# Designs tried in a protein design chat: VHH binders against Type II methyltransferase M.MthZI (mthZIM). Part 36

Target 1, 355 residues: Type II methyltransferase M.MthZI (mthZIM), of Methanothermobacter thermautotrophicus (Methanobacterium thermoformicicum) (p29568)
Amino acid sequence: MKTTHRIYFKNSADMNELKDKSINLVVTSPPYPMVEIWDRLFSELNPKIEETLIDEEDGLRSYNLMHEELEKVWHEVDRVTAPGGVVIINIGDATRKIGKKFQLYPNHVRTIDFFFDRGYQVLPFIIWRKQSNKPTKFMGSGMLPPNAYVTHEHEYILIFRKEGPRQFKTEEERKLRRESAYFWEERNQWFSDVWTDLTGVSQRLNHKNLRKRAAAYPFELAYRLINMYSIMGDWVLDPFLGTGTTMIAAACAGRNSIGYELDHNFKDLIESRINETLKLSNEIVMRRINDHIEFIREKNGKYYSENYKFKVTTRQEQDIRLYYPRTYKKIKNNEFEFFYQEVNPKKERQSKLNI
Below, E stands for the ipSAE of ESMFold2; O stands for the ipSAE of ESMFold2 at other seeds; V2 stands for 0.75 times the mean of E and O plus 0.25 times the DockQ between their complexes.

## First folded at step 23 (VHH; framework vhh_4orz_3)

Design q5 (from m5 with Y56H; at its last look DockQ between E and O 0.85; V2 from the best seeds 0.00; counts 0 for: pae E 4.0 > 2)
Fold by ESMFold2, look of step 23:
Structure q5 (fold): chain B 355 residues (1-355), chain A 119 residues (1-119)
Amino acid sequence: as target 1 above (355 residues)
Amino acid sequence: EVQLVESGGGLVQAGGSLRLFCAASGFTFSDYYMEWLRQAPGKRREWVAYINEGGHTDYADSVKDRFTISRDNAKNTVSLQMNSLKPEDTAIYFCAADWGTWRTPFDYWGQGTQVTVSS
């Protein structure tokens, strides 16, 4: 098995490198409208935004203009997403004071409206509760009613599906789907409408400009979503690639990927993280196997993995195949190929003797 | 007090057969994977075969089709039938048990039994 991973350093409002209906899954986190660290980016995309923020102090107009810039990307996402494809957008609302007025700017509402109005099915989505260690910025009147404010510590993982459930028409596709299954207990953990076991990250960055991005979603967030909503060999797109987390997660999960990133300065960081992928995927796969074996010790079940012979909870888990990348190579500037090895119970038995 | 005791080792001519036994006590035998391992003089230990709680088996490539692992849950024993023996099968053979986890130590080990195959 081989996967391909491409990075385009350009504005993803134009994704002309991608054919219509070519992408199976989108996993992304855009710049968040009205969150201050993104003001410069949005103003560079549309200088009117700076005028509305500073000269006019018109927060609602700024919010609308920022979303109009994102919607250029969402239009391209819609074009490239295949029927039955899934679009997943991690986005947070912004709390912000413009002039003397404080309010929440409901980014998730505007994003839902965009896709819902265009005929996407809005699937049950996830509240990602990411408690911050940062001091509370907006308390309002504190202990004095009625002008105090709730502390805002969650984000949304919005999930949209294009044109109904994906169909698998050939035996080759059905086999690959069965091999891409996840464990029953993983399903129970991952398909929860509230996630509290993943914290926000302040990624360690050496580059001054990159340190302006105080938070990125963790690898595990992308890895879960990719396993939940795609099969091995699928094409995963991140139009706001950033530090490369979605691409790294796709590689670890045996999916192909494409990322767009406006800031060319991310190139070296992403390449550094690619070097980390080989170890990460192997350890994740071994953890998943051992967590499963520990989980099923007390199950009185009758199904076994056809490939690995450990007990599984359901018939749908019998054909699971697990791979990890062994090597990768750089094929072109900004293009990478990963080469995979299936886990091998015989080899893993032998390795126990060296512990 | 867990105990795994191997028996049935000995000297055999190349091409011959031998059956090893491992008697288990002190744990719920039917819940465990049972394993055979071996170590030739001066070599690292080598995994040979397992049989899980449901009776599924697997073998190292070096012994596949020549060795057969089996278990008797009523007697709390695991056995290893070794056919078409070769001089390179000469080793101390150990019985072990675990929960089937990967890359973690075996939970219980026997003392081993010597198998010597004359050329």
Scores: ipSAE 0.394, ipTM 0.788, lowest interface PAE 2.9, mean pLDDT 89
Fold by ESMFold2 at other seeds, look of step 23:
Structure q5 (fold): chain B 355 residues (1-355), chain A 119 residues (1-119)
Amino acid sequence: as target 1 above (355 residues)
Amino acid sequence: EVQLVESGGGLVQAGGSLRLFCAASGFTFSDYYMEWLRQAPGKRREWVAYINEGGHTDYADSVKDRFTISRDNAKNTVSLQMNSLKPEDTAIYFCAADWGTWRTPFDYWGQGTQVTVSS
C-alpha cells in the first residue's frame, strides 16, 4: 500500500488543483474570526476588516466580513467534497471587547448555517473541552454582578455530511471498509459528544520559532476523526494546513491527503514533522493493539480477529487490518509518498524474545 | 509460585514424531496465551507456536503444518505434537505464558526440555 500527500502554498479560497467531488473527508481548523491573533491575516485578505475593527469599532460588521472570507473556502470545500463525504471543522467562538462592548462571537453558529443552508446533514458533533489552568482569569467585573462573564474554555468539532450516507458499491470497496474498522472500545471513547481528554496546543507550535499563534490541534484529535469518518486510501483535505497535523494523521492512518497553507514559512516545519511520521505511526498501531488486548481480557465475546487471532467484541471487528508506513520519499513540488507494511503477528511474537 | 514444567523431550530419528507437554501451576491458566519457544545450540531463541485462551493457534513458518499446539484447561496443560521432525528442529523447547500483548516480555517461562533429531 502507498499514500500520496500534497501541499499547496496558496490561499485555499481557490483550490483549482482539485477536481470537483474528489475529496472524501475534510478535517480542518480555520483562522477563528474575531480572535485577535488572526486579525492581521483577515485584514490582509480584506482591508475593510481592519477599518471595521479599528476605525468603526463595529464588531458585528467585522465578524460578518471575516466569515465572508472563510466562506470563500467553504464554497471550494463544498465543490470538492464527494457525495457522502464528510466535512469536519474544528472551530471556537471568540470572546472579545470591541470599543466598549464585550460579547461572544458565535463562529460555530455561522459555520453550521453555511453548510446547513446548502443541504448538508449536520451530524452530532463534539464539544472539545480545553479547561484552563488559570482559574483567576475573570471576564468582566469578577465577583460583582451582573457584568461578570463565563470563562469560555471549549471549542467545537462540527461534522457535516454531503448528500446522505456514503455508498460502497464494489466488493473491493466493501472489503477495504471492513478492514478499516476500529475497535469497539475505541468507538466508545471516540464517538462521544464531549471530549475532555485532549489538551489544547502542543509544544510543537513553537517549533523553529515560526510564530506563537499557530493554532494546531493535537495529533490525536485529527487521528480519531480520520479513523472515524474515512477508510484506508481515502483522500483527506485540510484547507488550513498550518503545521501539518491533519496530513501527518492521515499518513499514520493510511489515507491520502492534500493541504493548503497560505504561509510558506510553514514549509520546513511540516517537512520536519513528515520526517518523524514513521516512528509515530508504528508506536500508535502497537499501542492500539496492546490497549485492545488488555481491554478484551474480561469481555465476554465470541469473535476473534481473522488476521491476528486476538479476541474482538463484535463481528464487525473480525476483518480489521492494521498498517503503518515503513518508509517515505519526498517528491518535487511539496509532495510525499508513504509506503506501508501490515503488522505481522508472527514477527511480533519472535520480537518478544529480544525484550 | 508460578511453575511451568516441560516434559516429553528426547532423541528421535528424522521424520519421526514427538509430543511435548507443559504442566502449569500458580496462575489462572485459562486466561493466558500459552507458547512454545526453542533455542538451538549457539542460536538465539525462536518462537514456535502459541494457543490463546479461546483455542486459536498460530505457528512459526518453519514448523507450520508439522507441529500442533493444544491445551487442556481442566488439567492446566499445553502440549506440542511435533511430526516430520528434521535435524534443524534440534533445540531446547520452552513453555511460556503471557497475555498475548505485542512487544512485551513473556510473563512466565519453563526450564525447557531437550529435543534431539538425528539424521
Scores: ipSAE 0.406, ipTM 0.790, lowest interface PAE 2.8, mean pLDDT 89
ESMFold2 (binder alone), look of step 23: mean pLDDT 81; pTM 0.819
ESMFold2, look of step 24: ipSAE 0.288; ipTM 0.728
ESMFold2 (binder alone), look of step 24: mean pLDDT 82; pTM 0.825
ESMFold2 at other seeds, look of step 24: ipSAE 0.338; ipTM 0.755

Design q6 (from m5 with A97R; at its last look DockQ between E and O 0.71; V2 from the best seeds 0.00; counts 0 for: pae O 4.9 > 2, grease 25.2 > 24.2)
Fold by ESMFold2 at other seeds, look of step 23:
Structure q6 (fold): chain B 355 residues (1-355), chain A 119 residues (1-119)
Amino acid sequence: as target 1 above (355 residues)
Amino acid sequence: EVQLVESGGGLVQAGGSLRLFCAASGFTFSDYYMEWLRQAPGKRREWVAYINEGGYTDYADSVKDRFTISRDNAKNTVSLQMNSLKPEDTAIYFCARDWGTWRTPFDYWGQGTQVTVSS
């Protein structure tokens, strides 16, 4: 098996490199409207936004203008998403004082409204309570009613499906779907509408002209979502690629990917992370296998994986196949191919003798 | 205390058969994978076969279709039937208890039993 990964350094409001209905899964986190770190980015996209934030102190108008900029990207996402495709957007609401007025700006509402109006099926979505999250507290009057405020500590992982459910009509598609299954215990953990076991990623970037923080979701968040809502060989898009997390997760999961990033200064960081994918994927696959073996000892499942000679809980897990990339090569600037190896239980048994 | 005691080794002519036994005590035998390992003089240890808690088996390519691992959970024993023996099967054979996880150490193994296959 081989996967392809492409990066376009441009504004994703124009994704003309992508054909209509060519993407199976979108996993992304945009700049969050009304979150102060992103003010400069939005003002560079639309200079009127700085005027409404600073000169007019008009929070509602600023919020609407920022969302209009994001909706240019959502229109392109809609165009490129295939029937049965899934769009997943990690977004947080903003709590912010403009002038002397404090309020929450409900980014998730505006985002849901965009896709709902366009006929998407809104699926049950996830509240992500970030471990070690340190949001700014807007306490208001503190202990004195009625002007105190609730502390805002979560983000949303919104999930939309276009014209679903997706159909798998050929035997080759159905086989690949069965091989892309996940374990029962992984489903129990991943398909919860509240996630509290993932920490938000904060990085101090030392390169000139990069953001001081590339606030992005952790690898595990992307990896779960890609396994939950795609099969091996699918095309995954991130129109706000940032440090490359979605692309790395797609590669680890045996999916193809495309990313758009406005800031070309992320190129070297993304390439550095691509170099580490080989070790990361192998470690993840071994962890998943060992966690399953520990789990199934207690569960004593009634079905069996012939591929790996262990029990599984459900019939749907019998054909699971796990792969990791052995090597990759750079095809041309900003394009990479990964080449994969299936895990080999006999080789892994022999390796225990070296421990 | 955990104990694993191998037996049944000996000298056999090429093409012959031999059956090894491992008696286990001191733990809940039915909960564990049981394994056979071997080490020839001057060579690294090799994994030979395992049988998991449910009776499912796998074998190294070098012994597949010639060796059969089995277990008796009522008697706390695991055995290795070795057919069509070759001189390269000459080794000390160890019974091992295993957690079943990949890339983690074997829990316990015994002192071993010598198998010598003459040409």
Scores: ipSAE 0.204, ipTM 0.679, lowest interface PAE 4.9, mean pLDDT 88
Fold by ESMFold2, look of step 23:
Structure q6 (fold): chain B 355 residues (1-355), chain A 119 residues (1-119)
Amino acid sequence: as target 1 above (355 residues)
Amino acid sequence: EVQLVESGGGLVQAGGSLRLFCAASGFTFSDYYMEWLRQAPGKRREWVAYINEGGYTDYADSVKDRFTISRDNAKNTVSLQMNSLKPEDTAIYFCARDWGTWRTPFDYWGQGTQVTVSS
């Protein structure tokens, strides 16, 4: 098997390279409106935003203008998403003081409204409570009521579906879907509406050629979502690619991907991370197998993997196939191809003796 | 205490046969993969065969079609029938147990039994 991964260094408000209805899954985290590190990016997109933040001190107007910039991208996401496709947006609300007024700016509400108004089904979504030792705090009046504030520590992973459940009509498609299954215990962990087991990622880029900090979420967040909402060979889009996490996760999961990144200086960083994908993917696949075997040793499984002969919990897990990339090559136009190998139980037996 | 005790080794002429046995105790035998490993003089240890809890077997390419692993869950034993023996099969043979994991250490193995195949 082979996957293709393309990067376009441009504003994703224009994704003309992509055909209508060509994308199966979007996994992204945009710049968060009203979060201070993103002010310069939004002001460069629309200089009026700086005026509303500083000169007018008008938080509501700033919030609306910032979302108007994001909505240009969401319109393109809607155009390119196939029927039955899923759009996943990791976004946090912003707590911020503008002038004398402190409030939360509810980015998740505005984002939900955009897709809901356009006929998307809003699926149960996930509250991500980060494992971070540096949460932002606004105390307000501290111990004096009523002007103290709750510490805001979570983000949202919003999940939208276009035009109803995706259909798999050919036997080849159904076979690939079955091979792309995840383990029963992974489902139990991943399809929880609160995630507390993932650490947030701080990004500090000390490079003269980088103009904006990229949004960061951990590899595991993207990897789970890609496995949850796509099958091998699907096309995954990240219109706010940043350091390349979604692309790396798609490659590790055997999906094709497309990313848009405004700042071309991220190219070297993304390529560095691509070099590490081969080792990461192999380790992840082996860990998934071993975690499953550890889970199933209580003899809860009544079925066996057809391909690997270990126990599985459900009939739906019988046809699981697991791959990892062995090689990749860079081709023109910021495009990478990964070439995969299926795991081989015999080879893994011998390797156990060396550890 | 987990114990795996191998037996049945010895000196055999090339082309001959031996049957190795492993007696297991101290754990729920039927829950585990049972394995045979070997180590020839001056060489690294090699995986030979396994049998999983459901009876599925697999073999290293070097012994396929000559060796047969089997288990008796009622007696807590695993055996290795070795036919058409070659001098290259000379090694200490170890019985091991495993959870069926990949790229993690074998959980436990015994002290081994010597098999020597003469030309």
Scores: ipSAE 0.264, ipTM 0.719, lowest interface PAE 4.2, mean pLDDT 88
ESMFold2 (binder alone), look of step 23: mean pLDDT 81; pTM 0.826

## First folded at step 24 (VHH; framework vhh_4orz_3)

Design r1 (from q5 with D31E E53Y; at its last look DockQ between E and O 0.74; V2 from the best seeds 0.00; counts 0 for: pae E 3.8 > 2)
Fold by ESMFold2, look of step 24:
Structure r1 (fold): chain B 355 residues (1-355), chain A 119 residues (1-119)
Amino acid sequence: as target 1 above (355 residues)
Amino acid sequence: EVQLVESGGGLVQAGGSLRLFCAASGFTFSEYYMEWLRQAPGKRREWVAYINYGGHTDYADSVKDRFTISRDNAKNTVSLQMNSLKPEDTAIYFCAADWGTWRTPFDYWGQGTQVTVSS
């Protein structure tokens, strides 16, 4: 098995490199309208935005203009998404004072409206409760009613599906789907409508130490969503690639990926992360296996994986196959291929003697 | 105190058979993978076979179809039936136990029993 990963350094409002209906899954987090750190970016995209924020102090107009910029990207996302494809957008609402008025700007509502109005099924989505050490500073009158405010500590992971459930027509596709299944205990953790076990600042794995410096969009968030809503060999798109988290997660999960990033200065950082993916993917696969082994002993599973010689909880887990990249190569500027190896239980038993 | 005690080793002619036993005590035997490992003189240790808590087995390629591992949870024993023995099977054979996790050390080891296969 191999996967392909491409980066385009340009505004994703134009994704003409991508054919219509070519993408199986979108996982992304855009700049958040009305969140102050993004003001400069939006103002560079549309100078009118700075005027409305600073000179006019018109929060509603600023909010609308910022969303109009994002909607250019959402139009391209709609064009490239295949029937049965899934669009996942991590976005937070903004609490902000403009002039003398404080309010919440409901980014998730505007985003839902965009896709709903265009015929997408809005699927049950996830509230990401990322309780931080720095909750919102907008307390209003504090302990004195009625002008105090609720602390805002969550984001949304919105999930949209285009044109109904995806079909798997050939036996080869159905086999690959079965091999791309996840463990029952992972399903129960991941398909919850509230996630409280991920932070935007740092993320620790159960059995392996990964880098403690997580982006606001942590690797595990992307990794879960990619496993939940795609199969191996699928094409995953991130139109707001940033530091490359979605691409790295796709590579670790055995999916192809495409990312768009406006700021060319991210190139070296993304390439550095691609270079480290071989070790990361191997560690993740071993963690998933060991977590399952620990879980299934307590669960006393009813079914069996001949691939890996352990029990599983459900019939659907019997055909799971786990791969990690052995090598990668740079094909072209900003294009990479990963070459995979399936885990080998016999080799892993021998390796215990080296410990 | 955990103990794993191997027995049944000895001298056997090539092509012959031998059955090893391992008696376990001091831990909840039925919850562990039981393993056979071996080490020839001057060689690195190698994994031979395991049997998990549910009776499922796997074998190193060098012994597959010749060796059979089994366990008796009522007696806290694991055994290794060794058929069609070759001189290259000559080694000290160790019983081991572990939780079954990958890339983690074995939890318990026995003292070993010598198997010598004459050419």
Scores: ipSAE 0.285, ipTM 0.731, lowest interface PAE 3.8, mean pLDDT 88
Fold by ESMFold2 at other seeds, look of step 24:
Structure r1 (fold): chain B 355 residues (1-355), chain A 119 residues (1-119)
Amino acid sequence: as target 1 above (355 residues)
Amino acid sequence: EVQLVESGGGLVQAGGSLRLFCAASGFTFSEYYMEWLRQAPGKRREWVAYINYGGHTDYADSVKDRFTISRDNAKNTVSLQMNSLKPEDTAIYFCAADWGTWRTPFDYWGQGTQVTVSS
């Protein structure tokens, strides 16, 4: 097995490299309208935004203009998403004072409206609770009512589906679907409408340089979503690629990927992270296997993996097949192919003797 | 206390057969993978076979179709029937047990039994 991964360094408001209905899954986090660190980016896209934000101090008009810029990308996302495809957008609302006026700017509402108005099914989505080290910035009058404010500490993982449930018409697709199943205990952990387990200790285990640039979501967030909403061989798109997290997660999960990134300065960082994926790749799969084996050893198991012969909880887990990337090659500038190996229980027995 | 005690080793002419036994105690035998490993003098230890808690077996290529692993959960024993023995099979044979996790150490080991195959 192989997967293909392409990076385009350009504004994703134009994704003419992609054919209509060619993408199975979108996983992305855009710049957040009205969050101050993104003001420069939005103003470069539309100079009128700087005028409304600074000169006019018109928060509502600024908010609308910023969303109009994002909606150019969402139009392209809609065009390229296949029927039955899933669009996942991690986005936070902004709390901000413009002039004398403080309010929350509800980015998730505007994003939901865009896709809902275009016939997407809004699926149950996830509130991602993020721990904050900063004191409450916007307390208002503090302990004096009625002008104090609630602390804002979460983001949304919005989930949209185009044109109803995906159909698997070929035997090859149905086989890949069965092989792409996740373990029952993973399903129970991942398909929760609140995620709090991607904070604290796991972020501290990240490389220090990654922590400094952690405006992007963590690898595990993307990895879960890709496993939850795609099958092996699917095409995953991130129109706001950033440091490359979605592409790396897709490669680890045996999916193809395409990323768009406006800032060409991310090129070397993304390529470095692609190379690092091989160094860590099979640990993720081994962790999933060993976590499952530990989970299931205490269960009254009736079913077995057909491929690996350990117990599984359900019949739907019997055909799970697990791969990890062994090597990759650069096909041309900004395009990579990963080559995979299936896990091998026999080889793993000999490896236990090396410890 | 956990114990794994191998027996049944000895001297056999090439082409002959032996059956090894491993008696287990001190743990819930039926929940473990049971394994046979071997080490020839001056060589690294080599995995030979396993049998999991569900009775599924697998074998190293060097012994496939010649060796058969089996278990008796009522007696807490695992055995290795070794047929068509070759001088290359000469080694100390160890019984081991684990939870079936991958790339982790075996949980328990026996002290081994010597098998010597003469030409």
Scores: ipSAE 0.412, ipTM 0.793, lowest interface PAE 2.9, mean pLDDT 88
ESMFold2 (binder alone), look of step 24: mean pLDDT 81; pTM 0.818

Design r2 (from q5 with D31Y; at its last look DockQ between E and O 0.94; V2 from the best seeds 0.00; counts 0 for: pae O 3.1 > 2)
Fold by ESMFold2 at other seeds, look of step 24:
Structure r2 (fold): chain B 355 residues (1-355), chain A 119 residues (1-119)
Amino acid sequence: as target 1 above (355 residues)
Amino acid sequence: EVQLVESGGGLVQAGGSLRLFCAASGFTFSYYYMEWLRQAPGKRREWVAYINEGGHTDYADSVKDRFTISRDNAKNTVSLQMNSLKPEDTAIYFCAADWGTWRTPFDYWGQGTQVTVSS
């Protein structure tokens, strides 16, 4: 098994490199409209945004213009997403004072509206309650009603599906689907509509040649979503790649990936992170196996992994196959191939004698 | 006190057979993987076979199709039937137990039984 990973350094409002209906899963987090750290990016995309935001102090108009810029990307996402494909967008609402007026700007509403109006099924989605030491507070009148405000501490992981449930038409596709299963206890943890066990990360880069980033989603967020909504060999797209987290998670999960990043200065950082993928995937796979074995050790059950012989909770887990990348090569500038090895129970038995 | 006690070793000519036994006590035998390991003089320890709590088995390539591991949860025993023995099978054979985790130590070990295969 191998996977391919390609980066395009350009604005993802134009994804002409991608054929229609070629992508199985989108996992991304765009710049958040009305969140201050993104103001410069949006103003560079549309200079009117700076005027409406600063000169006019018109929050509603600024919000609408920022979303119009994102919607150029969402149109391309719609074009490239295959039937039965899933689009996952991590986005937060913005609480912000413009002039003397405070309000929440509901980014998730505009994003849902875009895809719902285009016939996507809105699937149950996830409230991501981030753990933060210093949440942004807008207190208003403080302890005096009624002009005080709730502190906003969550983001959304919105989940959309194009044209109904994906079909697996050949026996080879169905076999690959069965092999891509996850453990029962992982399902119970991951398919919850509130996630509180992941923290946000700040990616501020103090480099003269790099744009600062205030937030990105952690590896585990992308890894869960990729395992939840794709099978091995699927194509995963991130039109706002940033530091490469989605691509690394796709590689670790045995999926192909494509990323778009406007700022070419991220190239060396992303390539550095690609080098870490080999060890990261191996460690994650071994931890998943051992966590499962510990989970199942005293539980009732009549099902066993056909490939690895450990106990599993359900019949659907019997065909699980687990891989990790052994090596990779650079095919072209900004294109990488990873080559995989299946976990080997015999090798792991011998390895126990060395510890 | 956990005990794993091997028996059944001895001297046998090449091509012959032996059956090793391991009696277990002091733990919930039915929940554990049971394993056979061996060590020839001057060599590193080698994994030979396991049988999990559900009766599924696997074998090192060097012994596959010649050795058969089995267990009796009612008697708390595991055995290793060794057929078509070769001089390179000469080793101390150990019984071990673990939870089936990967890259972690075995939980319990026996003292071993000597198997010597002569030409």
Scores: ipSAE 0.364, ipTM 0.772, lowest interface PAE 3.1, mean pLDDT 89
Fold by ESMFold2, look of step 24:
Structure r2 (fold): chain B 355 residues (1-355), chain A 119 residues (1-119)
Amino acid sequence: as target 1 above (355 residues)
Amino acid sequence: EVQLVESGGGLVQAGGSLRLFCAASGFTFSYYYMEWLRQAPGKRREWVAYINEGGHTDYADSVKDRFTISRDNAKNTVSLQMNSLKPEDTAIYFCAADWGTWRTPFDYWGQGTQVTVSS
């Protein structure tokens, strides 16, 4: 098998490179309105935002203008998403004082409303509790009521589906779907409406200066979502690519991907991370297999993997196939192809003798 | 005390057959993959076959269709029927056990039994 990965360095408010209804899954995290590190970006997109934020100190107006900029991208996301496709947006609300007025700016509400108004089904979504241990800035009056504030420590992983459940009508599609299954215990961990087992920043970055400005989510977050909501060979889009995490996770999971990134300075970092994908994918696949074998070792059961002969919990896990990229090629500027190899139980048995 | 004890090795003429036997004790045999490995003189160790807890098997290409691994969970034994033996099969044969994990050490090893195939 082969996957294709393309990067466009431009504003994703215009994604004219993509045909209507061509994308199976969107996984992204936009700049967060009213979070200070993004103020300059939003003001460059719309100079009125700086005026409302600084000169007028009008938080509501700033919030609305910032979301209007994001909604240009959400309109393109809607256009390119196929029927039955899933749109996943990781977004945090902002706590911020403008003038003397402190409040939460509910970015997740505005985002949900956008897709609601356009007929998407809102699926059960995930509260991601980061394990960053960052200090709380806003306590208000502390121990004195009624002016103390709740500590804000989570982000949302919003999940929207276009036009009902996706259909798999050919035997080839159904076979690929079955091969793309995940383990029962992974399902139990991943399809929970609260995630507390992921840290905020855990990715290797080749450019240390970019880490200070990148609002990246961890590889594992993207990897779970891609496995949960797509099958091998699907097209995954990230209109706010950043450091390339979604693209790398898609490659590791055997999906094609497209990313948009406004800041051309991310180019070298993304290409460096693409180069590291080969080792990462193999390590992840081996860990998944061994975690499964440890999970299942003493359980009673009658189902076995057809391909690898280890025990599985359910009939739906019998056809799982696991691949990792063996090599990749840079086809042209900003385009990469990955070539895959299926895991090989015989080779892995021989490898144990070298340990 | 975990023990894996191999037996059944010996001298056999090319084209002949041998059955190796491994007796296991000190662990819950029925939960484990059971494995056969071998090491020829001056050569690296080589995986030969496994049988998992459910009876599913696989074999190295060099022995496939000539060797058959089987297990008896009631007696805590695993065996290796070796047919159509070749001089290249000459080696010390080891019994091993693990959970079937990949790229991790085998949990238990036997001391080995010598098989010599003469032309």
Scores: ipSAE 0.379, ipTM 0.782, lowest interface PAE 3.1, mean pLDDT 89
ESMFold2 (binder alone), look of step 24: mean pLDDT 81; pTM 0.823

